# VH-VL binders against Protein-tyrosine-phosphatase MKP1 (MKP1): the designs that were tried, part 18

Target 1, 143 residues: Protein-tyrosine-phosphatase MKP1 (MKP1), of Arabidopsis thaliana (Mouse-ear cress) (q9c5s1r149to291)
Amino acid sequence: ECSKVADHIYVGGDAVAKDKSILKNNGITHILNCVGFICPEYFKSDFCYRSLWLQDSPSEDITSILYDVFDYFEDVREQSGRIFVHCCQGVSRSTSLVIAYLMWREGQSFDDAFQYVKSARGIADPNMGFACQLLQCQKRVHA
Below, E stands for the ipSAE of ESMFold2; O stands for the ipSAE of ESMFold2 at other seeds; V2 stands for 0.75 times the mean of E and O plus 0.25 times the DockQ between their complexes.

## First folded at step 7 (VH-VL)

Design e3 (from v44 with light chain L96Y; framework fv_unasnemab; at its last look DockQ between E and O 0.84; V2 from the best seeds 0.00; counts 0 for: pae E 12.4 > 2)
Fold by ESMFold2, look of step 7:
Structure e3 (fold): chain C 143 residues (1-143), chain A 121 residues (1-121), chain B 107 residues (1-107)
Amino acid sequence: as target 1 above (143 residues)
Amino acid sequence: EVQLVESGGGLVQPGRSLRLSCTASGFTFSRAWMDWVRQAPGKGLEWVAEIRSKANSYATYYAESVKGRFTISRDDSKSIVYLQMNSLRTEDTALYYCARLFYGDFYMDVWGKGTTVTVSS
Amino acid sequence: DIQMTQSPSSVSASVGDRVTITCRASQSVSSYLNWYQQKPGKAPKLLIYYASNLQSGVPSRFSGSGSGTDFTLTISSLQPEDFASYFCQQGYSTPYTFGGGTKVEME
């Protein structure tokens, strides 16, 4: 399922990532592939790709890459583009990055951003390590 | 104001080369995708080439009719996109437009006035 | 390459007429179909994007419809400034391709 979380942000899994028609029908221009070691860039000629190599593990450090991800999301928004953020199932890695972005962009607490993402994509469920990391970096991300 | 200004057109003999330039202003050029579109006298529009942004590794795409002969490039520090045209043919005679492609829905929302290339002996 | 077949090639019309222009793609382009207006001696100007969305500043007498392979541009009541050539363009995949154009001229 391709879930619209914000005007420029869509979230999903590999099933959507490999379906050009779904991506085009949602106006996707950019793709953030959280699982570059597993999923290829299926349509390199049609979309702008950025790949990350994140494991869905509590020990994976996502905070070190957050500002690079925020810059990418902002570049897409400023160009009136739409970014599709995906991992394998669209549950933990991709939703964690989107939650972090909302915390940074909108000044939301982790809980408020998580609820917002979960209302748009009910299966959103960051692993405990990602959740802890976002809570720990909340002060830094807000300013 | 968003502007695109083409230059470098002229009369050239078949088999020769010519380089077109397009200077951009009024927007963040380094994030934009840029295209060349041509229009032969009295004819319709033909897409020629596209160069994407640094975020897309400056990927380039070409119409089959120019592939291998034309090269699109850009200099983000000067906000200029180029079209290097080698091995020119009389069929390349056209008004060449520079355009900004809006990659959200893949349309050209800003066009220059064009620069004329005439390939004739 | 996706071929765009545009019809008619020209139409003679009077101010106030309803004008309909059709564009057919050789394969589905979803809704990635755009319409441009070009007046003599001028660069093309975007009218409609993503099949049916009016670009900012375009009068509401212009409308677009269709999806897949068959698309229509309609001018509900032709104005003097609407005498021009019109082009469709698919943005589904490179190479982007344009229809052959439709010249709307005064009868």
Scores: ipSAE 0.007, ipTM 0.577, lowest interface PAE 12.4, mean pLDDT 88
Fold by ESMFold2 at other seeds, look of step 7:
Order: sequence, then structure tokens, then C-alpha cells
Structure e3 (fold): chain C 143 residues (1-143), chain A 121 residues (1-121), chain B 107 residues (1-107)
Amino acid sequence: as target 1 above (143 residues)
Amino acid sequence: EVQLVESGGGLVQPGRSLRLSCTASGFTFSRAWMDWVRQAPGKGLEWVAEIRSKANSYATYYAESVKGRFTISRDDSKSIVYLQMNSLRTEDTALYYCARLFYGDFYMDVWGKGTTVTVSS
Amino acid sequence: DIQMTQSPSSVSASVGDRVTITCRASQSVSSYLNWYQQKPGKAPKLLIYYASNLQSGVPSRFSGSGSGTDFTLTISSLQPEDFASYFCQQGYSTPYTFGGGTKVEME
């Protein structure tokens, strides 16, 4: 399922990532592939791709890449595009990045941003390490 | 004002080469996707080529009719997109437009006035 | 490649007439269908994007509709400056393709 989380942000898994019709029907223009070592860039000629190499592990450091991700989301918004953010299942890695963005962009607490994402995509469930990292960097993200 | 200005067209014999330039102003060129579209005299529009931004590793795409003969490139420091046209044929005779592509819905929202390429023996 | 079939090829009309132009895609392009106007000796100008959205500065007498394979451009009341050629273009997949054009002429 392709879940709309914000005007320019959609979230899902590999099943949506490899379905050009679903992506096009939702107006997707950009792809953030969180799992470049697993999922290829399926439609390079039709979308603007950015790939990351994230493990779904509590020890994976996502905070070091957050501002690069925020810049990319803002580039998409400034160009009136729609970004599809995905990992394998659309549960942990992709949703963690979107939660972080909402914390930064909207000034939301981790809990409020998580609830907002979960209301749009009920299976959203960042791993414990990602959740802890976002809580720890909440001051930095809000600055 | 957002503007695109093409140059480099002219009369050339079949088999020869020509390089077109398109100078952009009034927008952040380095983030834009840029296209060439041509129109033969009295005919419709034909998409020719596209070059994407640095974020897309400057990926390029071509119409089948020009693959292997034409090369699109860009210089972000000068805000210029180029079309190198090799092995020109009479059917390449056209007015060549430079256009900015909006990747959101894949439409060309800004067009230049075009530069004419005439290929005749 | 996605073939775009545009009809009619030409239409003779008077100021004040309602003009309808259709465009058919050989396969679904969702709503990635754009319309351009081209006056003689000038570059194309975007009128409608994503099937139905008016580009900034385009008069409200222009409208677009459709999705999938069948699309329509309508000029509700033709003005003297609307005598021109009109092209549809799909943006669903490269290579982007244009319809053959419709020339709107003064009767």
C-alpha cells in the first residue's frame, strides 16, 4: 500500500516500489530508496532516485544522514514534487526517516510525529534503536 | 524572468556535426531537468533528449531516432545545456527548442524561441 | 513507445465558438497528459498540465479533462488570439510523445 503521510511524502514497501502504475497513479516524482543494497532503482528513466544503505538494526546510525534526507525532502517540496520513501516492508527504516522529518519540519515531538505517521500507515514501527536515536537527537532536530 | 535562449543552429551537409547551446537564466539551473524538442518545417513536435540534475547523476535519455548520434550535456557553472549532433541526416532538419522539464508531472513549462538546423546536400 | 492520437487534425471555427480537441493514448498514461498551444512562428506554450490543471496565466476558457487513455481540451468561447495549433503530450514514460496537433483556424 502506498501511504500518503504529507502533501509531498508517501511511504511504502518494495511491493509498491516495483509497481510503476501505483507510483504514477499517486503522482510520485522522486524515490528515496532506504535499502539500496537490496532493492534496485526499478524505474530510473521515470523517477528521480536517491538511494541509502540502511540496515534495519538497532545499531544502525541514522542521525548522521538526517540533514541530507531533510534537504532532499525539501528539494522535492520546493519543486512541487511527491517523494515515495521506501524500505523492504515500509515499517521501520522509511518510517523512521519520515518521523524525523516531521519532527524537524513541523516541530513535533517524537511521539506526536510517530502517531501522525502511524495514523497514515498503521504498520509503522521504527526499531528500538531508531526510536532511541530520534529521541536523543530531538533537541538537534528541532534546532 | 525565466528565460531559455538557444544558439548554434545553421546550414550543414549530411554526415557533418553541429553543436547547439541553450543558455538559461532566472531559475536554479543546477536542479532543473532540461530537454530538447524539435519541430520539422510544417510538422509536429518531437521530443529529442533530456539531461537530469546532479542529484540524478546527470542521467541522459534520448529518442530512438537520435540515439548514438546526439549527445546532451550541461555545464551548471555557466547555466548552459548542449546538444552535440553528429552524423546529421536530412530528417534532422528542424527548429530545435530548449525546454525546462518539470519532473513533478513531466511537462515543459518554459521553452526557448528555438534555433534552426538545416541539413541539406 | 506510447502513441498519442489527436483529433481532429484541423477545425474551422468562429470567435465565440466552443472548440473541443481530443487525445487518445495507446496505453494508460494515468493523468500525465499535458496540452500546449503554438501560434505561428512562436514556441509552444504550456496550457494544461496533469490532465486538468491550468498553467499560471492561462485564461479560464481553457479546460482539460480525462484520465487513462482519453483526454479532452476545451475552449469554451473561442477568442481571436486562440487561433493556433494545439498539441497533447504524455509525460508518463520516456520517450515523451506528442499528438500530431490540431490546427484551429478562422472560418
Scores: ipSAE 0.006, ipTM 0.611, lowest interface PAE 11.0, mean pLDDT 88
ESMFold2 (binder alone), look of step 7: mean pLDDT 95; pTM 0.952

Design f1 (from b4a with heavy chain Y33S, light chain Y32N T93K; framework fv_brolucizumab; at its last look DockQ between E and O 0.15; V2 from the best seeds 0.00; counts 0 for: pae O 11.2 > 2, placed apart)
Fold by ESMFold2 at other seeds, look of step 7:
Structure f1 (fold): chain C 143 residues (1-143), chain A 119 residues (1-119), chain B 110 residues (1-110)
Amino acid sequence: as target 1 above (143 residues)
Amino acid sequence: EVQLVESGGGLVQPGGSLRLSCTASGFSFSSGSWMTWVRQAPGKGLEWVGFIYHTGYTYYATWAKGRFTISRDNSKNTLYLQMNSLRAEDTAVYYCARELYDSGRFDYWGQGTLVTVSS
Amino acid sequence: EIVMTQSPSTLSASVGDRVIITCQASQDISSNLAWYQQKPGKAPKLLIYAASSLESGVPSRFSGSGSGAEFTLTISSLQPDDFATYYCQQYNKYSWTPYTFGQGTKLTVL
């Protein structure tokens, strides 16, 4: 399922990532592939791709890339694009980055941003390490 | 024969603006090329500035975002770099370079155009 | 950001010498590495891409090797035209900064 989380941000898994018609019907222009070592860039001629190698592991460090991700989401919004953010199932890695963005952009607490994303995508479930990292960086993100 | 020719460099005061051009021949931007800007301060190494995707969207180095804008005109086969809020540290030779769509390499470079920021 | 570190920073050699320049990446970049030659006042020229593939028109005395995090550029028999500065460049698509260059290796006549 391709879940709309914000006007310019959509979240999903590999099943959506490899379905050009779903991506086009949602007006997707950019794709952030959180699992570049597993999922290829299926439609390079149609979309602008950025790829990351994130493991769904409590020990994976996501805080070091957050502001780069925020800048990229803002670049897409400023260019009137729509970004599809995905991992394998659209549960942990992709949703964690979007939760962090909402914390930063909207000034929301981790809990409020998580509930917002979960209301749009019921299977959202960041791993314990990602959740802890976002809680620990909350003051930095809100500043 | 592929050629890239930069122009528009010169002397500019800090805080000023300048627009660089890069005209391509021997290939078309519409043929799936990514185009990039790379700079080199006098006596220093190479630094990536940003590129324009084959789709027309752009991506920049963090230090360039908000100050520099890359654009292109496919009918004129010309790449542009608009530089605003220039600082002394932006003094460099600016190169345009071609990357064949997602190839990861810069196979053709222009000869560069010098931008000097001083007052 | 992937930091590319070249060794040596400067190198003096004679015509006919075998020259080896190394480049180390701060993380695994697979074979996503290119080598460039730059002469004073000129633009860089692509020599090697994909770590070991020779660009068309580049003399066969140039070769590249390596994968992962350590790479080498070899000039088997140095010619007068080869005195220049050499740069490695990573283009690993999984880096947030998609292109970074080594600091350069200046190759001068001994």
Scores: ipSAE 0.234, ipTM 0.738, lowest interface PAE 4.7, mean pLDDT 89
Fold by ESMFold2, look of step 9:
Structure f1 (fold): chain C 143 residues (1-143), chain A 119 residues (1-119), chain B 110 residues (1-110)
Amino acid sequence: as target 1 above (143 residues)
Amino acid sequence: EVQLVESGGGLVQPGGSLRLSCTASGFSFSSGSWMTWVRQAPGKGLEWVGFIYHTGYTYYATWAKGRFTISRDNSKNTLYLQMNSLRAEDTAVYYCARELYDSGRFDYWGQGTLVTVSS
Amino acid sequence: EIVMTQSPSTLSASVGDRVIITCQASQDISSNLAWYQQKPGKAPKLLIYAASSLESGVPSRFSGSGSGAEFTLTISSLQPDDFATYYCQQYNKYSWTPYTFGQGTKLTVL
């Protein structure tokens, strides 16, 4: 499913990423593909794509990319666009980035941002390594 | 033991084409492994060319996009680099390398194959 | 593109010396940095990954440090086998920026 998390942010998995009708019906203009090594840019002529190559592994370092992801989310918001953020199932990688964004943008704790995202997408479940990384970098993302 | 062997280098004229091969032994493409090409002009530093993931997804350095194409033949455990519209600045030793588990480290490298672009 | 700048570009040293090579990134790359050693006519050899993690089989006299945008490779007591060219490499995982290497540091016998 294509879950609306914020006015400009939608989250989902590969099933939504490869369905142009769902993306268009939700007004998607931009895509952040967290799993570029698995999922192609299915509709390059229809959407603006950026891709990341993240594994769903506790050893994957997501903190190094956070401010570039935040900048992209802000660019989309300023253009009144809608970004679809996806990985394979829309459970761990994509939701972790959105949680981090809410921590930064709204000044929320990890727990509060996670509960907010989970209320919008009930299957959200960052792996423990991602959760630990976001907990440890709270001061940095709250800047 | 993991081994990577490049071949197909040689002398070509500007505007020409060449296809390099990289044959792997001691492993088959595994989930999460990227195969990459890196080049080094004589006496110069290393320059990343691009990679291919086992799913077929490719990504290239900006300067290589449109002229170079990476492909694979899984039945032969072989990686290819198709180079078109070659220029003098493409003269280099071309290495293939394995990136372990998307870790950003290239833990195995081939010996390299020399491509010389000259009139 | 993330530019990696090494210093010095060349370095002369004697066996037993402590050698320090630095690498600066044009933006924050966290700890996504590797160090390679390359001898003439040979392929590069991975020494350090994740800025500070020693690759298996690499002598403990090699160490790496740093995060963010400033990184160092240290050889605590130079050995004859260590005269080579050293490269840093960033590996941030973006579709809109390529992997890049520093220009190299050639370490020669004094």
Scores: ipSAE 0.006, ipTM 0.563, lowest interface PAE 9.8, mean pLDDT 85
ESMFold2, look of step 7: ipSAE 0.005; ipTM 0.548
ESMFold2 (binder alone), look of step 7: mean pLDDT 89; pTM 0.914
ESMFold2 (binder alone), look of step 9: mean pLDDT 89; pTM 0.913
ESMFold2 at other seeds, look of step 9: ipSAE 0.000; ipTM 0.554

Design f2 (from b4a with heavy chain F29I G32S Y33N L100S, light chain T97R; framework fv_brolucizumab; at its last look DockQ between E and O 0.25; V2 from the best seeds 0.00; counts 0 for: pae O 13.6 > 2)
Fold by ESMFold2 at other seeds, look of step 7:
Structure f2 (fold): chain C 143 residues (1-143), chain A 119 residues (1-119), chain B 110 residues (1-110)
Amino acid sequence: as target 1 above (143 residues)
Amino acid sequence: EVQLVESGGGLVQPGGSLRLSCTASGFSISSSNWMTWVRQAPGKGLEWVGFIYHTGYTYYATWAKGRFTISRDNSKNTLYLQMNSLRAEDTAVYYCARESYDSGRFDYWGQGTLVTVSS
Amino acid sequence: EIVMTQSPSTLSASVGDRVIITCQASQDISSYLAWYQQKPGKAPKLLIYAASSLESGVPSRFSGSGSGAEFTLTISSLQPDDFATYYCQQYNTYSWRPYTFGQGTKLTVL
């Protein structure tokens, strides 16, 4: 359930987040925990953690945090690290952030970035509000 | 106090059009994440019609797409539902509702306005 | 679309009874489920959100539980004001799927 989406980006759910051997076997160095109110930082001494408190809700505003998330992903890439991005199931919250990153870094449309992530992780399915927010920011990041 | 008041319901013939209004007070509709329409046919359950996002983007139930249009006028603090190509099965009480910012739940509802589609 | 199925469709009970209403989702919706109460001629009123969180001003005799695909609304001791129709609603939508409501459970006096 640990899905490689890019050379430095892996996505999954809580089951992977709490399995140190899977994380180590994939060379994970950093973790972005999208659901800090549910999942603890299971291995604080082994990995560098950043936590967000996102609900899987159309009303959740993710655009306000996107550039902070992008900076974190870029910092990991520049240090030759590998980041594991997770929520509960690895379906909506974590995949939405990775889709947004690919849109920004690779200049992809929402549809292209979503399909790319979905080809690596078939259950990827951003909620309607997240999808709407990413479609909106497509014009701003591609102009 | 938060209040939503629907208006514009009435009798219309099949194939006709009607525009509903929902005027908000006690909050600004531009500051809410979502404003929504939900309908209820007489003696039946609740059915989601569609949303308008705080930036103006809209989403619809499959059966409403292409026939119904949600819009708003922030200067009048008013939400609209334009209904075209009306059918008998569109007969219902139409409610507007505010979606809570931190979830997809509807915390405030209007009183509803009745639309009757009959020849 | 995610289909929400309530049981029972109708229920008769007396004041003081414990009432249990169930809601089944056709897919995993985590805990993103709300319960509404609707009295005749009135708009729905939010009771429970996030499956188990009580909305402000709702009496403590109402409680919700469940996660994933199975959810319950419990009224611990039925009061005269509680005779109404109850709806569950999912709001954990994936992609462009619409929000959906259960078909309703009508609670009547025995």
Scores: ipSAE 0.006, ipTM 0.498, lowest interface PAE 13.6, mean pLDDT 84
Fold by ESMFold2, look of step 7:
Order: C-alpha cells, then structure tokens, then sequence
Structure f2 (fold): chain C 143 residues (1-143), chain A 119 residues (1-119), chain B 110 residues (1-110)
C-alpha cells in the first residue's frame, strides 16, 4: 500500500496517509498531500506537510506547479528525509508528480519513468491529460 | 448544435502534399481536451490517425508520424491535418472527431473529406 | 498496440432477429470499450460507451456487455434502420497508446 519508488520517495493513498505506524515504519519525515481540500494533514506534529489542490481531471494543469514540487522533493533529499506523496488512491495525481520528478531529475523519458513507477506500484495510472502534459514536457525533435 | 465540417480533400499525385481542414461550430475546439483525425480507406475499416491535446501536444499512429502533422487555429475554430509524402495507401475518407470529456471515445464526427492519391 | 478482433465479419439477419456481435481485445482494457454504427456514405455514430452505457438518443434495443477482453453488442429485435456496419473501439486510459478499432461487422438483410 505504501510503495517505495526511490530512496527518499514513497507513494500511496489516503489509507496510508492516516496510518501513523506505516508512515513511521517507513521513516517518513515529509508529506506531499495532493488533495488538500479532501484529506487533512493528519499528523502535523510528526511530519512536515505541503498540500496541493489537484483534481484527477484530464483538464487539470499540473505543469504550472512542477518546479515547486521538484524543489520540495530536492529539499527533502538534501535533509536526508523521506517524502510520502499521496492522493486519494495513489493512482493518478501522486504518481504523475513522481513520474515528472524522475523525468526531470534522472533524465528519463515519460515511458521509462512511468514503467519504473509502475514496477514499484502496479496500480499507477496517470489520467490521459496528465500523461499528455508530461509527454509534452519531454518532447524531442525527430527527423 | 455541435458540427464538424471537413474540407480540402481531392486528387493528389504520389509524393504530393495536402492540407485538410475541420471547422467546428457549436463548441470551441480549445475547450475540448482532444481533437482527433480518423481515416477509412474505401471498403475498409476505421483507422486512427492521431490527436491534438488542448495544450497543443500531438500524438500519431506510427505509420503517420513524420508525414502527417495535426495543428489547430483556435481563432478560426479549425483543426488541420497536413499530409506530406502521400502514397496510394493513404487514399481514404478523412474524418475529424471530438473526444468526449473524460475518455477517448468520439461523440461527434464530421462528414469526412475524400483524399485520392493516384497518378 | 491493442488489437481488436470482431466476430463475425459479416452477418445476415431478418427484421425481428436478436443479433449478437462480439469484440475481443488482445489485452485487458477493463470497460474502456465503445461501439459505433456506420451507414453507407455517413460518418460513424456512437452507440455504447464504457462497454454497457447507452449514448443519448440511441434506441434501447441496443445493449452492450463485457469487461476485460471480451465484449458483446446485442440488438434485441432488429429493425430495418439497423442494417449497417458496426465497429468496436478501445480507449484504454493509457493515453500514450493509440486508440484502435475492430475491423467491423457488416450486418445485412437476409
């Protein structure tokens, strides 16, 4: 349920987000809550929170917030922390942000980053709008 | 009333180029998540060509990539298909279609425009 | 690429018959399956989406069923207006995969 994608990045849904034992057992120090208008910050005294207000909609614009998200992921890495990234089910919104981070940080194509995340979390399934947006970010000129 | 009207089809020589247009009315193409081209060779089935996402990102069938380009002009409410290096097997009726909001299913289609590639 | 295979390719039937057309996907597409009707010289018309949901304005004699890799379109009592070619189309949520159609089923009068 709490999927380790990288040394400092974990992904899951609301069920994990409200389970302090799972979060502590995975060494989580920071939380990125993609659905701040649905899920509260359950354990403010235990973890550092950032909240976003994303809908799982093909028209939702995620590209405008990507560098803020990348900065947060990098801040956590620099502090030797572990970040738990979640939405409601850990399927589309949270996995899309992690895919985008891997594309940016590791230089991976969308396809490679998606397969990497999907191998760690089999239910990962960005909505088609998020996928198109991330594909647009990686676009290369071909002959 | 939602309408899609294709135009620009005709006879073209192999190796030639042609630009198809699809003018929308009753909705704005910039408000649709995806706009799509589908073709149908005479007596054959439907074949997806490619789409344009509302941000401008385009994606194509493998046989079309590099030869076909989808674009749009939001001020004219018009979708385009630029076809280059045409071959006899590109002979087909070309339809534009609107994708429903949350899916890749096509709820509105134009009447189609015939492209014939022959010498 | 997800290959869609329809059966039969052609079908002859009489008015009043119950007609069943099947569509097989080469991999699991959940319920992301649409059915279209196309009459000669006309564009396709959406009948069914999400495998079983009837599009607005489509007669209730049309129904769809199935999930995963096997799907059916049923016409409970064939009418003269129903002689046409029918296509299934997958629209799996993976947006980087091309949309694909079945090869079609031509429904003709006996």
Amino acid sequence: as target 1 above (143 residues)
Amino acid sequence: EVQLVESGGGLVQPGGSLRLSCTASGFSISSSNWMTWVRQAPGKGLEWVGFIYHTGYTYYATWAKGRFTISRDNSKNTLYLQMNSLRAEDTAVYYCARESYDSGRFDYWGQGTLVTVSS
Amino acid sequence: EIVMTQSPSTLSASVGDRVIITCQASQDISSYLAWYQQKPGKAPKLLIYAASSLESGVPSRFSGSGSGAEFTLTISSLQPDDFATYYCQQYNTYSWRPYTFGQGTKLTVL
Scores: ipSAE 0.092, ipTM 0.692, lowest interface PAE 6.1, mean pLDDT 88
ESMFold2 (binder alone), look of step 7: mean pLDDT 89; pTM 0.907

Design f3 (from b4a with heavy chain Y33S L100T, light chain Y32N T93R T97K; framework fv_brolucizumab; at its last look DockQ between E and O 0.21; V2 from the best seeds 0.00; counts 0 for: pae O 8.6 > 2, placed apart)
Fold by ESMFold2 at other seeds, look of step 7:
Structure f3 (fold): chain C 143 residues (1-143), chain A 119 residues (1-119), chain B 110 residues (1-110)
Amino acid sequence: as target 1 above (143 residues)
Amino acid sequence: EVQLVESGGGLVQPGGSLRLSCTASGFSFSSGSWMTWVRQAPGKGLEWVGFIYHTGYTYYATWAKGRFTISRDNSKNTLYLQMNSLRAEDTAVYYCARETYDSGRFDYWGQGTLVTVSS
Amino acid sequence: EIVMTQSPSTLSASVGDRVIITCQASQDISSNLAWYQQKPGKAPKLLIYAASSLESGVPSRFSGSGSGAEFTLTISSLQPDDFATYYCQQYNRYSWKPYTFGQGTKLTVL
């Protein structure tokens, strides 16, 4: 449902995003909405929102925004916040960004970061294009 | 009526520090307002400095992070900007502004306080 | 960062003229755009939000239009009180870039 993947990072879908009780019970302070063109900011008064406009398409370029996402995750961590990262189902877009973050912050390979996220959220399944992009830029995110 | 009053501006030498204050009346910081600092160098346009969420978390423009700190005191209804390691290019009028949490627009502005960084 | 470009940078006009100021965003910002008026030595004043919504107390001769990346502020019949500098401002958070302002349009008496 609301899957904890790191001390400051939680992942899920729209069902969790629209449930204030689940978000509050997990101590969520910040929301990264990967699908700003679909999902509204349900609880603007309770959480700090940032939104992306990502399609779940193999041709969607996620590498261009990775360091902006990493900076945001680090800003939340530095202020002892907890961020909920979501797309529609919590399967591809949101999990891909968290996988990339673990690759960068922990120095993990794509495969290791993916397995770590999948152990926390079994339905995690980045689309083929996202997976290929993360594999191709692995040298860059490890820098 | 909503009012914002900045204070604490003045002349400071490069490398120095200064703390600006912005006292609000006609609303409470606890009512869900986001508070923002915006600056304007003489003869130049407006530049966002950073803001503090209604929850107390802060965010800064890249050039300000590490040198500037935004804080507030809800009991005094006062917003602060702590400015360290000041440089000549920080010379500007500094405004505080209010934003409601459900939009990104600034509906109320203070009159500004001038900071001059010169040796 | 989302760059906001205003056109023209300066404009001279007479009382009674129709004035048009444009603002271009470097990315699609939907309708998340505000217009401000600033007189010398004063703080900016909000005129328009959501691209076309008039702020309370602003005269109806001001109007805004546009969406996406192209926006327009129109003054239908210029009054003496309208000579000022006008700024557009984006507040689109979809790329989490800080809010940015256009460079301004200075409207002066001809």
Scores: ipSAE 0.012, ipTM 0.583, lowest interface PAE 8.6, mean pLDDT 86
Fold by ESMFold2, look of step 7:
Structure f3 (fold): chain C 143 residues (1-143), chain A 119 residues (1-119), chain B 110 residues (1-110)
Amino acid sequence: as target 1 above (143 residues)
Amino acid sequence: EVQLVESGGGLVQPGGSLRLSCTASGFSFSSGSWMTWVRQAPGKGLEWVGFIYHTGYTYYATWAKGRFTISRDNSKNTLYLQMNSLRAEDTAVYYCARETYDSGRFDYWGQGTLVTVSS
Amino acid sequence: EIVMTQSPSTLSASVGDRVIITCQASQDISSNLAWYQQKPGKAPKLLIYAASSLESGVPSRFSGSGSGAEFTLTISSLQPDDFATYYCQQYNRYSWKPYTFGQGTKLTVL
């Protein structure tokens, strides 16, 4: 399921990532693939891809890449594009990056951003390490 | 004992093509490791070329994309680097290296094979 | 591109000296940093990964430290076998800022 979280941001899993018609029907122009070691760039001729190699592990460090991800989301917004952010199931890795973006861009607390994303995608459930990292860097992200 | 052995280097003219091989022993390419090519021009530092995941998907440095192709043959446990449209600046020792699934570290390296691009 | 800058570029030292080599990243890379040793005519050898973890079979006189953007390789008491070139390497794993190496530090006998 392709979940709209913001005007330019959609979230989902591999099932959506490999379905060109769903991506096209939602007007997707750009893709952030959080799991480049598992999922290929299925439609290179149709969409602009960037890939990350994130594990769904409490020890995976996401804070060091956040501003590069935010820059990409902002570039897509400035182009009036739509970005599809995915991992395997669209539960932890992809949703954590989107939560972080909302914290940064909208000034939301982790809890408010998480509830916003969860209202758009009910299965959103960042792992405990990602949640802890976002809580710890909340002041930095809000600055 | 993990071993990586490169072969296929040599002298080639500008615009030419060359295919390098890297045969692995002591592990399987599909065991969760990624295979990488790194090059080193004479007297210069190390430069990453690209890698292939254990799943078969590839990624390249921007300067290599379109000219270089990484592939593998799991039945021969062999990694390949196809180099096309070679230029003098591609002259280097080419190493293959193993990267484990859980990090970007290169824990095993081959001895390297020299590619010389000269008219 | 994440630029890795090593200091010094060259270093002369005597057996028994404490040697310190630094590596600066152009952005925060957390602890995603490795150190390699390379001798002439040979492939690089992994010394340190995850900024501070010693690779199996590497002598304990080698150590690494740092996180974020500043990293250090230390040789506590230099041995004759340690004269070589040393490289740091970042491995933040994403497709548009690929792995990069520092320019190297050549450690020679004084």
Scores: ipSAE 0.031, ipTM 0.662, lowest interface PAE 7.3, mean pLDDT 87
ESMFold2 (binder alone), look of step 7: mean pLDDT 89; pTM 0.912

